# VH-VL binders against Rho GTPase-activating protein gacT (gacT): the designs that were tried, part 25

Target 1, 189 residues: Rho GTPase-activating protein gacT (gacT), of Dictyostelium discoideum (Social amoeba) (q54nl0r163to351)
Amino acid sequence: VPLTQVPCRAGSNVPIIIEKLIDHIERTSLNSEGLFRIPGVDLTINQYIKLFDNGEDVDVSPIEPYTAAGLLKRFFRDLPVFVPQSINKRVVSLFIDEEGKKKPVDMEILSNLRVLVHQLPTVHFEVMQELTNLLGKLMSRSDQNKMTISNIAICLVPTLNCVPAIVTYSIQMHDFFYNEVFPQHHLYY
Key: E = the ipSAE of ESMFold2; O = the ipSAE of OpenDDE; V2 = 0.75 times the mean of E and O plus 0.25 times the DockQ between their complexes.

## First folded at step 9 (VH-VL; framework fv_masavibart)

Design se4 (from sd5 with heavy chain V50F; at its last look DockQ between E and O 0.82; V2 from the best seeds 0.79)
Fold by OpenDDE, look of step 9:
Structure se4 (fold): chain C 189 residues (1-189), chain A 121 residues (1-121), chain B 110 residues (1-110)
Amino acid sequence: as target 1 above (189 residues)
Amino acid sequence: QVQLVESGGGVVQPGRSLRLSCAASGFTFSSYAMYWVRQAPGKGLEWVAFISWDGSDKYYADSVKGRFTISRDNSKNTLYLQMNSLRTEDTAVYYCARVDEYEIGWYFDLWGQGTLVTVSS
Amino acid sequence: QSALTQPASVSGSPGQSITISCTGTSSDVGSYNYVSWYQQHPGKAPKLMIYDVSNRPSGVSNRFSGSKSGNTASLTISGLQSEDEADYYCSSYTDDYTWVFGGGTKLTVL
């Protein structure tokens, strides 16, 4: 099911399942070592997926940390498209020169990346914002949970089927990407 | 010039140890995840080990788990593979390869020329 | 860590088009768009030819193209040339945070 067809609460563009799981994980699971890396219980994940698919009012409070994280990953994995390939291709083009060689990353490249992230469909953009905000909080506790930016990227980038830069910079430069005034003078063709 | 150069291969007896090195040049080594991939004579490619760009995460193929150790020294632009308890089936050309898991994409865009490891009695 | 399934060999005449299949599972090819193809000439290191299912690196001939449907990825080589004779390997990311390779396909140019 496309992301835009997943049920949302009134006044929100973020699917209910995402809001509930992010809130639950943020409150209960951020200190769990290897969160998003250590697999949860597949049977439980499948059960909850069915409940959400049926449009039921699901209580996620009983879900243990790794299963909750697994459920969130499964949701994204099952999406037909989270980041459009057109965006992925354009993102890659920001980081490489005409010879295909990686360019030194500067604020111009990052500003253009920001522009592309903001070109995501509204629901996709808001979901990315909330997800990467959660992952930033997770990363901030890496001393305990061992989820460094490296580890998070390993776990989540494949799940989202996107260019790594979209996720890694969204996490590490979250305010720049989502909370600052959008620089209208930056153009990307 | 962007390149990877493996070294340390040779002929060893079963049960012995060998340490491979991979020297990186022409790019920011610390920005890339590094992999060892091996190829037995006349056979296909087999993933062996992974290390993240900052060394915080490592993964191994089941066939080498507990015997091989991957490591890196970013100050020296060098990747290592410590191979202990070598077996005849470990005989292969060992390649180091890079993946830009932080920015660009998940594929092996640069390979070394490989170093041959022969384990025989 | 089961290998992806490739045909052992394919052949074609100069100028023809050939396709090499790479079949995996829902835990690798079917779940991720991180499928890549590598060309390997005898005694040489693998060379990246296709990444992310269908993207071509700079310097790679536009005769090489990639696609995916379900659990099967495909490499197509059009306008076959003698220098295309080589082994070709597919690769995919997996649920286990690892990479899996296909068994390889030997391409012979007749």
Scores: ipSAE 0.810, ipTM 0.914, lowest interface PAE 0.6, mean pLDDT 94
Fold by ESMFold2, look of step 9:
Structure se4 (fold): chain C 189 residues (1-189), chain A 121 residues (1-121), chain B 110 residues (1-110)
Amino acid sequence: as target 1 above (189 residues)
Amino acid sequence: QVQLVESGGGVVQPGRSLRLSCAASGFTFSSYAMYWVRQAPGKGLEWVAFISWDGSDKYYADSVKGRFTISRDNSKNTLYLQMNSLRTEDTAVYYCARVDEYEIGWYFDLWGQGTLVTVSS
Amino acid sequence: QSALTQPASVSGSPGQSITISCTGTSSDVGSYNYVSWYQQHPGKAPKLMIYDVSNRPSGVSNRFSGSKSGNTASLTISGLQSEDEADYYCSSYTDDYTWVFGGGTKLTVL
């Protein structure tokens, strides 16, 4: 089902399944070694998917860390589209010149990337904001959980079917992408 | 010139060791994750080992786990593959290839020319 | 070693179009857009021709195009030329956080 058709609470643009899973993972799982990389229990994942698909008010509190992460990944994997291909292509063009050479990143490229992230549909933008906020908290505890930015990227970015820069820089510079005032003169000074 | 150049291949007997090198030039080596990919004579491509851009994460194909060690020296723009306990099924051309895991995605956009490793008595 | 199925060979005449298939499962091609195609001439390293299912790197002819439907990716070469004669490999990301290659397809230009 398209992301815009997934049930949300009144007044929210974030799907209920995402809100519940992110909150649960944040409260219980951020110190788990290999979170998002170590697989959960497939049988349990399938059972919870059926409950959410039936529209039930699902209690996620008994779900163990790896299964909760696996559920969240399965949700994104099964979406028909999370990041439109047109946005993905434009992001690649920020980093690669006409000769196919990689451009060194600078604040002009990052500001343009932020503009492209803000062009996501509203539900997609808010889901990306919540997901990358969680992943930033996960990365900040990599001494314990072993989830470096490289591990997070290889486990999550292909699942989202997007260009890595959208996720990696959103994690690294979350406030810049999502929480700071976005005036052009402020950005350049 | 943007290139990768492998070296260190040769003929060795089973059970012996060999170290491959891959020299990078013309690009910022420390910005890229690196792979070793091999191709047995007349066969297809098989990934062998991965190392992250800063060397903090390493992964291996099951066929080589415990025998091969990937490493890098970003100050020398060089990737290495230490191959221990070599077997006849390790006979292949070994390529190094780069991936921009942080910004662009997992495509092998640059390959070395390959170096032949032959394991036989 | 290879989880992706490609035909062993295909052939075409100059000026024609040909398509090479790459069939996987829902654990690879079916779920991920990290699908790429490589051309390999005899004795040479592979060269990236298509990435992200359908994107061409700078310098790759627009005669090469890629697509995907369900669990099958396709490489199409239009206006076939003698220099297109080579081996072609597909590659995909998998649920195991690894990469797999197809077994390769030998393209012959008649």
Scores: ipSAE 0.761, ipTM 0.879, lowest interface PAE 0.8, mean pLDDT 90
ESMFold2 (binder alone), look of step 9: mean pLDDT 90; pTM 0.917

Design se5 (from sc6 with heavy chain E101D; at its last look DockQ between E and O 0.80; V2 from the best seeds 0.70)
Fold by OpenDDE, look of step 9:
Structure se5 (fold): chain C 189 residues (1-189), chain A 121 residues (1-121), chain B 110 residues (1-110)
Amino acid sequence: as target 1 above (189 residues)
Amino acid sequence: QVQLVESGGGVVQPGRSLRLSCAASGFTFSSYAMYWVRQAPGKGLEWVAVISWDGSDKYYADSVKGRFTISRDNSKNTLYLQMNSLRTEDTAVYYCARVDDYEIGWYFDLWGQGTLVTVSS
Amino acid sequence: QSALTQPASVSGSPGQSITISCTGTSSDVGSYNYVSWYQQHPGKAPKLMIYDVSNRPSGVSNRFSGSKSGNTASLTISGLQSEDEADYYCSSYTDDYIYVFGGGTKLTVL
């Protein structure tokens, strides 16, 4: 099911399942070592997916940390498209020169990346914002949970089926990407 | 010039140890995840081990887990593979390869020329 | 670690178009768009030809193209040339946070 067809609460563009799981994980699971890396219980994940798919009012409070994280990952993996390939390709082009060599990353490149992230459909953009905010909180506790930016990228970037830069910089420069006024003078087509 | 150069291969007996090195040049070594991939004579490519850009994360193929150790020294732009308890089935050309898993994507865009490891009695 | 399935060999005449298939599962090729293809000449290291299913690195001929449907990725080589004779390997990201390779395909140019 496309992301835009997943049920949302009144006044929110973020799917209910995402809001519930992000809130649950943030409150109960951020200190869990290897969160999003260690697999949860597949049977439980499948059961909850069915409940959400049926439009049921699901209580996620009983879900243990790794299963909750696994359920969130499964949700994204099952999406037909989270980040359009057209955007992925344009993002890659920001980081390589005409010879295919990687360019030194500067604020111009990052500004253009920001523009591309803001070109995501509204629901996709807001979901990315909330997800990367959660992952930033997870990363901030890496001393305990061992989820460094590298570990997070390895686990989540493939799940989202996108270029790593979209996720890694969204996490590490979250305020720049989502909380500052969008600069209209930087555009990349 | 952007390149990877493997070294340390040779002929060893089963049960012995060998240490491979991969020297990187022409790019920011610490910005890339590094992989070891091997190829037995006349056979296909097999993933062996991976290490994150800062060395904090390591993963191994089941076939080498507990026997091989991947490491890196970013100050020396060098990747290592410590191979202990070598077996005949470990005989292969060993390649080092880079992956930009932080920015660009999940593929091997640069390979070394490989170094041959032969394990025989 | 399960390998991706490739045909052992394919052949074609100069100027022809050939396709090499790479079949995986829902845990690799079917789930991710992180399929890459590599060309390997005898005694040489692999060379990246396609990444992310269908993208070509700089310097790679536009005769090489990639696609994916379901659990199967495909490499197509058009206008076959003698220098295309080589082994070709597909690779994909997996749920286990690792890469798997196909068994390889030997391409012979007749």
Scores: ipSAE 0.686, ipTM 0.885, lowest interface PAE 0.7, mean pLDDT 93
Fold by ESMFold2, look of step 9:
Structure se5 (fold): chain C 189 residues (1-189), chain A 121 residues (1-121), chain B 110 residues (1-110)
Amino acid sequence: as target 1 above (189 residues)
Amino acid sequence: QVQLVESGGGVVQPGRSLRLSCAASGFTFSSYAMYWVRQAPGKGLEWVAVISWDGSDKYYADSVKGRFTISRDNSKNTLYLQMNSLRTEDTAVYYCARVDDYEIGWYFDLWGQGTLVTVSS
Amino acid sequence: QSALTQPASVSGSPGQSITISCTGTSSDVGSYNYVSWYQQHPGKAPKLMIYDVSNRPSGVSNRFSGSKSGNTASLTISGLQSEDEADYYCSSYTDDYIYVFGGGTKLTVL
């Protein structure tokens, strides 16, 4: 089903299933070794998918970490479109010149990438923001969970079916992509 | 301009070890994940191993897990494959290939010409 | 490693159009838009022809196109030329975090 048709709470642009899973993972699972890399239990994932498809009130609190992560990955994998292909193509054009040669990344490219990320439809933008915020927290605990940006890029990012730069830079430079304004003296901290 | 060049192939007996090298030039080697892909004579392509751009993550095909070790030295622009306990079924041309899975996408846009490894008794 | 299924061979006459199929499962081709196609001439390294299902890299002829439907990806070559005679491999990302290749298809131009 299209992301815009997935049920949300009143006043929210983030689907309930995503809110529940992200909240559950953040509160219970960020120290789990290999989160998103180690597979969950397929039978349990399939069971919860059926419950979400057929029900409105699913309790995710009993779900163990690897199955919760696997369920979140399955949600994104099964979306028909998360990042529109028109945006994907424009992102590629930022990094590859007309002869097909990859340009060294610089802040001009990254600023243009930020503009393209902000052109996502509202629901898609807010889901990306929440997901990459969670993944930034996961990465910050990589001493415990072993989920470096490189590991996330190999095992999680492909599930989103988009140009990797959209996600990897959103994780590593989250404030740059999603913060609106900085006070000047805060730039010194 | 941009190129990958494999070396270190040769004829060895089963149970022996061999180390392959892949020299990169003309591009920023440390920005790319690197792969080893092999092709047995008259056969198709088979993925062998991958190493992330900073060397922190490594993945192996089940057929080589525990016997082969992928590594890289970004200061020397060189990718390595240490092959231990070689078997006759490891006989193949070994290619190195690059992927920019951090920025661009999941495909092999540059391949070396390959180095032949023959394992025979 | 799981393999993607390709026909062993295909042939066509100069100027014609041919299609090479690449069939996987919902754990690879069906779920991921990371299907690529490689051309390999005898004694040469593979060359990327199509990435992300349908995108052509710079320098690849617009006679090459890609698509997918369900668990099957397709490479179409229009206006066949003798230089197109080669082996063609598909590949896809999988649920096991690895790339798998198809068995390859030998294209003969008659």
Scores: ipSAE 0.656, ipTM 0.838, lowest interface PAE 1.3, mean pLDDT 88
ESMFold2 (binder alone), look of step 9: mean pLDDT 89; pTM 0.900

Design se6 (from sd5 with light chain D52E; at its last look DockQ between E and O 0.79; V2 from the best seeds 0.75)
Fold by ESMFold2, look of step 9:
Structure se6 (fold): chain C 189 residues (1-189), chain A 121 residues (1-121), chain B 110 residues (1-110)
Amino acid sequence: as target 1 above (189 residues)
Amino acid sequence: QVQLVESGGGVVQPGRSLRLSCAASGFTFSSYAMYWVRQAPGKGLEWVAVISWDGSDKYYADSVKGRFTISRDNSKNTLYLQMNSLRTEDTAVYYCARVDEYEIGWYFDLWGQGTLVTVSS
Amino acid sequence: QSALTQPASVSGSPGQSITISCTGTSSDVGSYNYVSWYQQHPGKAPKLMIYEVSNRPSGVSNRFSGSKSGNTASLTISGLQSEDEADYYCSSYTDDYTWVFGGGTKLTVL
């Protein structure tokens, strides 16, 4: 099912399953070694997917860390699209010079990347914001959980089917991408 | 001129060690994850090891775990593979390849020419 | 993860189109858009031809195209030329957080 069709509470653009799983993982699981890399229990994941698909008010509190992370990843894997390919192509083009060679990143590239992230459909944007906020908290504890930015990227970016820069820079510079006001017209000059 | 150049291959007896090097030039080496991928004679490609752009994470194929060690020196733009306890089934051309895991994605957009390792008695 | 399945060989005449298949499972090709194709001439290193199923890197001819359907990815070479004679390998991301290669396909230009 398209992300825009997944149930949200009134006035919210973040699906209920995502809100519950992110909140649960944030409160209980950020110190778990290998979170998102170590698989959860597939039987339990399948059971919870069915409950959420049926619109039930699901209690996620008994879900163990690796299964909660696995359930979140399965949600994204099963989406038909999370980041539109048109946005992915434009992001890649920010990093490529006239000769087709990759450019060193600078603040002009990052400002343009921020504009492209803000062009995501509203639900997709807010889900990315909440997900990368959680992943930033996970990365900040990498001494304990061993989830470096490289581990987070290899375990999540292919599931999200997006260009890594969208996720990695959103994690590393979350306030810049999601909380700071910026002069958008300067990015199209 | 963007390139990767492997060296250190040769003929060695089973149980011995070799150290491979991969010299990078023409690009910012420290921005890339690096892989070793091997190809046995007449066979297909098999990944061997990976090291993250800053060296913080290393992973190995099961066939080489405990025997091979990947490392990098970003100040010298060089990738290494220390191969201990070599076996005849390790005979292959060994390639280094790069991946921009942070910005672009997981595919090998640049390969070295390869260096042949032959393990025979 | 086991190797992806490719035909051992394909052949075509100059100017024809040919297609090389790469069959995996729902745990790799079927679930992820991280399929790439590599060309390897004898004695040479592999060269990236297609990434993320259908994208061409700069410097790769538009005669090369990629697609997938279900668990099978395909590389199509249009307007076949003698220089296209080589081995071709596919690769895919898997549920085990690894990448696997296909066994390779030898393309012969008649």
Scores: ipSAE 0.634, ipTM 0.823, lowest interface PAE 1.0, mean pLDDT 88
Fold by OpenDDE, look of step 9:
Structure se6 (fold): chain C 189 residues (1-189), chain A 121 residues (1-121), chain B 110 residues (1-110)
Amino acid sequence: as target 1 above (189 residues)
Amino acid sequence: QVQLVESGGGVVQPGRSLRLSCAASGFTFSSYAMYWVRQAPGKGLEWVAVISWDGSDKYYADSVKGRFTISRDNSKNTLYLQMNSLRTEDTAVYYCARVDEYEIGWYFDLWGQGTLVTVSS
Amino acid sequence: QSALTQPASVSGSPGQSITISCTGTSSDVGSYNYVSWYQQHPGKAPKLMIYEVSNRPSGVSNRFSGSKSGNTASLTISGLQSEDEADYYCSSYTDDYTWVFGGGTKLTVL
């Protein structure tokens, strides 16, 4: 099911499942070592996915940390498209020169990356913002949970099926990407 | 010039140890995850080990777990593979390769020429 | 880690088009779009030919293309040339945060 077709609460563009899981993980699981790396219980994950798919009012409070993280990952992995390939390709072009060699990263490249991130559809953009905010909080506790930016990237980038820079810089430069005034949010369909 | 150069290969007896090195040049070494991939004579490619760009994460193939250790020195632009308790089945050309897991994409876009490790009695 | 399944060998005449298949599982090829293809000439290191299913690196001939359906990825080489004779390996990211390779395919240009 496309992200835009997943049920949302009134007044929110973020799917209910994402809001509930992010809130739950933030409150209960940020100190868990290897969160998003250590697998949860697949049977439980499948059960909860079914409940959400049926439009049920799901209580996520009983879900243990790794299963909650696993459920969130499964949700994204099962999306047909989270970051459009057109955007992925344009992002790569920011980092590569005419000869196909990687360029030194500067603020111009990062500014252009920000522009491309803001060209995501509204729901996709807001979900990315919420997810990377959560991952930033997770990263800030890496001394305890061992989830460094490297570890987070290994776990989440493949799940989101996007250019790594979109995720890594969204996490590490979250304020720059999401909290500064942007003239226009670009939509596509 | 962007390149990887492996060294340290040779002939050793079973049970012995060997340390491989991979020298990187022409790019920002610390921005890439580094991999060891080996190829037995006349056989296919086999993933051996990976280390993240900052060295925080390491993963190994089951066939080498407990015997091999991957490490890196970003100040020296060098990747290492410490191989202990070597077996005859470890005989292979060992390649180092890079993956830009932080920025660009998930593929092996640069390989070294390889170094031959022969384990025989 | 079980290897991805490739045909042991394929052959074609100059100018022809051939396809090499790479079959995995729902834990690798079927779950991720991180399938890559590598060309290896005798005594040489592997060379990246296709990445992320269908992308071609700079400097790689447009005769090489990639696709994926289900758990099977495919490499197509059009307009075969003698220089294309080599071993070809597919690779995929896995649920275990690792990479798996195919068994390799020997391409002979007749």
Scores: ipSAE 0.849, ipTM 0.922, lowest interface PAE 0.6, mean pLDDT 94
ESMFold2 (binder alone), look of step 9: mean pLDDT 90; pTM 0.906

Design se7 (from sd5 with heavy chain A33Y; at its last look DockQ between E and O 0.81; V2 from the best seeds 0.71)
Fold by ESMFold2, look of step 9:
Structure se7 (fold): chain C 189 residues (1-189), chain A 121 residues (1-121), chain B 110 residues (1-110)
Amino acid sequence: as target 1 above (189 residues)
Amino acid sequence: QVQLVESGGGVVQPGRSLRLSCAASGFTFSSYYMYWVRQAPGKGLEWVAVISWDGSDKYYADSVKGRFTISRDNSKNTLYLQMNSLRTEDTAVYYCARVDEYEIGWYFDLWGQGTLVTVSS
Amino acid sequence: QSALTQPASVSGSPGQSITISCTGTSSDVGSYNYVSWYQQHPGKAPKLMIYDVSNRPSGVSNRFSGSKSGNTASLTISGLQSEDEADYYCSSYTDDYTWVFGGGTKLTVL
């Protein structure tokens, strides 16, 4: 199912399933060791997915941490498109020169990456903002939960099927990408 | 020029140890995850180990876990593989390779020439 | 260990097109767009030909293209040339946070 077709509450651009799962994980699970790395219970994940697919008003509060994280990962894994391929290609062009050599990262590249992130369709942008905000909070507690940016980049970021920089820099520089004022969105070239 | 150069391969008896090195040049070594991938004679490629850019996270294939240790020295632009308790099944050409999961993606865009490790009595 | 299935060999004449398949599961090829293809000539290191299913790095001929459908990825080489004769490997990221490679396909240019 396209992300834009997933049900949202009135006045919201974030799908109900994502709002509920992120709120639940944030309240109950950020200190869990290996969150998003340790798998949840697949049978339970499948059952909840069917409930959400049927349009039911699902109560997520009884779900244990690893299964809640697993549900969120499965939602993204099952999306046909989270980041449009046109955005992915343009992001790669920021980091790889025409000879195929990787460029050193600097603030010019990061500013252009920010512009591209803001060109995501509205629902995709707001979902990315909420997801990376949660992951930033997770990373900030890595002394307890062991989910460093390195672990997140290995075990969770691939689920999104996009150029990793879109997510990894959004996590580590969330204010720069989502809260700072910058010029109106414009193509970086 | 951008390159990876492995060294330290040789012939060794089962149960012994070898240390492989991989010298990196022409790129910012400390920005990359680094990998060891091996290829037994006449066989396909097998992933062996990975290390994060700062060395804080290391992962191993089940076949080498507990026997091999990956490490890096970013000040010397060098990747290492310490191979202990070698078995005849470890006989292979060992490649170092780079992937940048943090920024670019999950593919090996640069490989070394390989170094041959032969474990036989 | 290797989990991706490739044909052991394929062949074609100069100028023809060939396709090499790479079949995995929902735990790798089916779920991740991190599928890549490598060309390896005898005695040489592998060379990246395709990444992220269908992208070509700079310096790789547009005769090489990639695609994916379900659990199967494909490499297509058009306008075969003698230098295309090599071993070809696919790879994919997996749910276990590791890589799997295909067993390799020997391409013979007749």
Scores: ipSAE 0.619, ipTM 0.810, lowest interface PAE 1.5, mean pLDDT 88
Fold by OpenDDE, look of step 9:
Structure se7 (fold): chain C 189 residues (1-189), chain A 121 residues (1-121), chain B 110 residues (1-110)
Amino acid sequence: as target 1 above (189 residues)
Amino acid sequence: QVQLVESGGGVVQPGRSLRLSCAASGFTFSSYYMYWVRQAPGKGLEWVAVISWDGSDKYYADSVKGRFTISRDNSKNTLYLQMNSLRTEDTAVYYCARVDEYEIGWYFDLWGQGTLVTVSS
Amino acid sequence: QSALTQPASVSGSPGQSITISCTGTSSDVGSYNYVSWYQQHPGKAPKLMIYDVSNRPSGVSNRFSGSKSGNTASLTISGLQSEDEADYYCSSYTDDYTWVFGGGTKLTVL
């Protein structure tokens, strides 16, 4: 099911499942070692997916940390598209020169990346914002949970099927990407 | 020039140890995940080990887990593979390769020329 | 890790177009767009030809193209040339945070 067709609460563009899981993980699981890396219980994940798919009012409070994280990952993995390929391709073009060599990253490149992130469809953009905010909080506790930017990237970037820069810089420069006033062009390609 | 150069291969008996090196040049070594990939004679490519940018994360194929150790020295732009308890089935050309998992994407965009490891009695 | 399935060999005449398939599972090719293709000439290291299913690195001929449907990725080489004769390997990211390679396909230009 496309992200835009997933049920949302009144007044919110973020799917209910994402809001509930992010809130639950933030409150209960940020100190869990290897969160998003250590797999949860697949049977439980499948059960909850069915409940959400059926439009049921699901209580996520009983879900243990790794299963909650696994459920969130599974949700994104099962999306037909989270980041459009047109955006991915344009992002790659920011970081490589005409010879295909990686360019030194500067604020011009990052500013252009910011523009592309803001070109995500509204629901996709807001979901990315909340997800990367959660991952930033997770990363800030890496001394305890061992989830460094490296670990987070290896776990989440493939799940989102996108160019790594979109996620890594969204996490590490979250305020720059999401908290500054910027005209949004939510185009879906 | 951007390149990877493997060294340390040779002929060893089963049970012995060997240490491979991969020298990187022409790029920011610490900005890439580094991989070892091997290829037995006349066979396909097999993923062996991976190490993250700062070496904090390491992963191994089941076939080498407990016997091989991947490491890196970013100050020397060098990747290593310590191979212990070598077996005949470890005979292969060993390639080092890079993956930019931070910015660009998930693919092996640079390979070394490879170094041959032969394990035989 | 089980290898991705490729045909052992394919052949074509100069100027023709050929396609090499790479079949995986829902745990790799079917779930991720991190599929890449590599060309390997005898005694040489692999060379990246396609990444992220359909993207070409700089310097790679536009005769090479990639696509994916379901659990199967495909490499198409148009306008075959003698220098295209080589082994070709597909690769995909997996749920286990690892990479898996195909068994390889030998391309012969007749």
Scores: ipSAE 0.730, ipTM 0.896, lowest interface PAE 0.8, mean pLDDT 93
ESMFold2 (binder alone), look of step 9: mean pLDDT 90; pTM 0.897

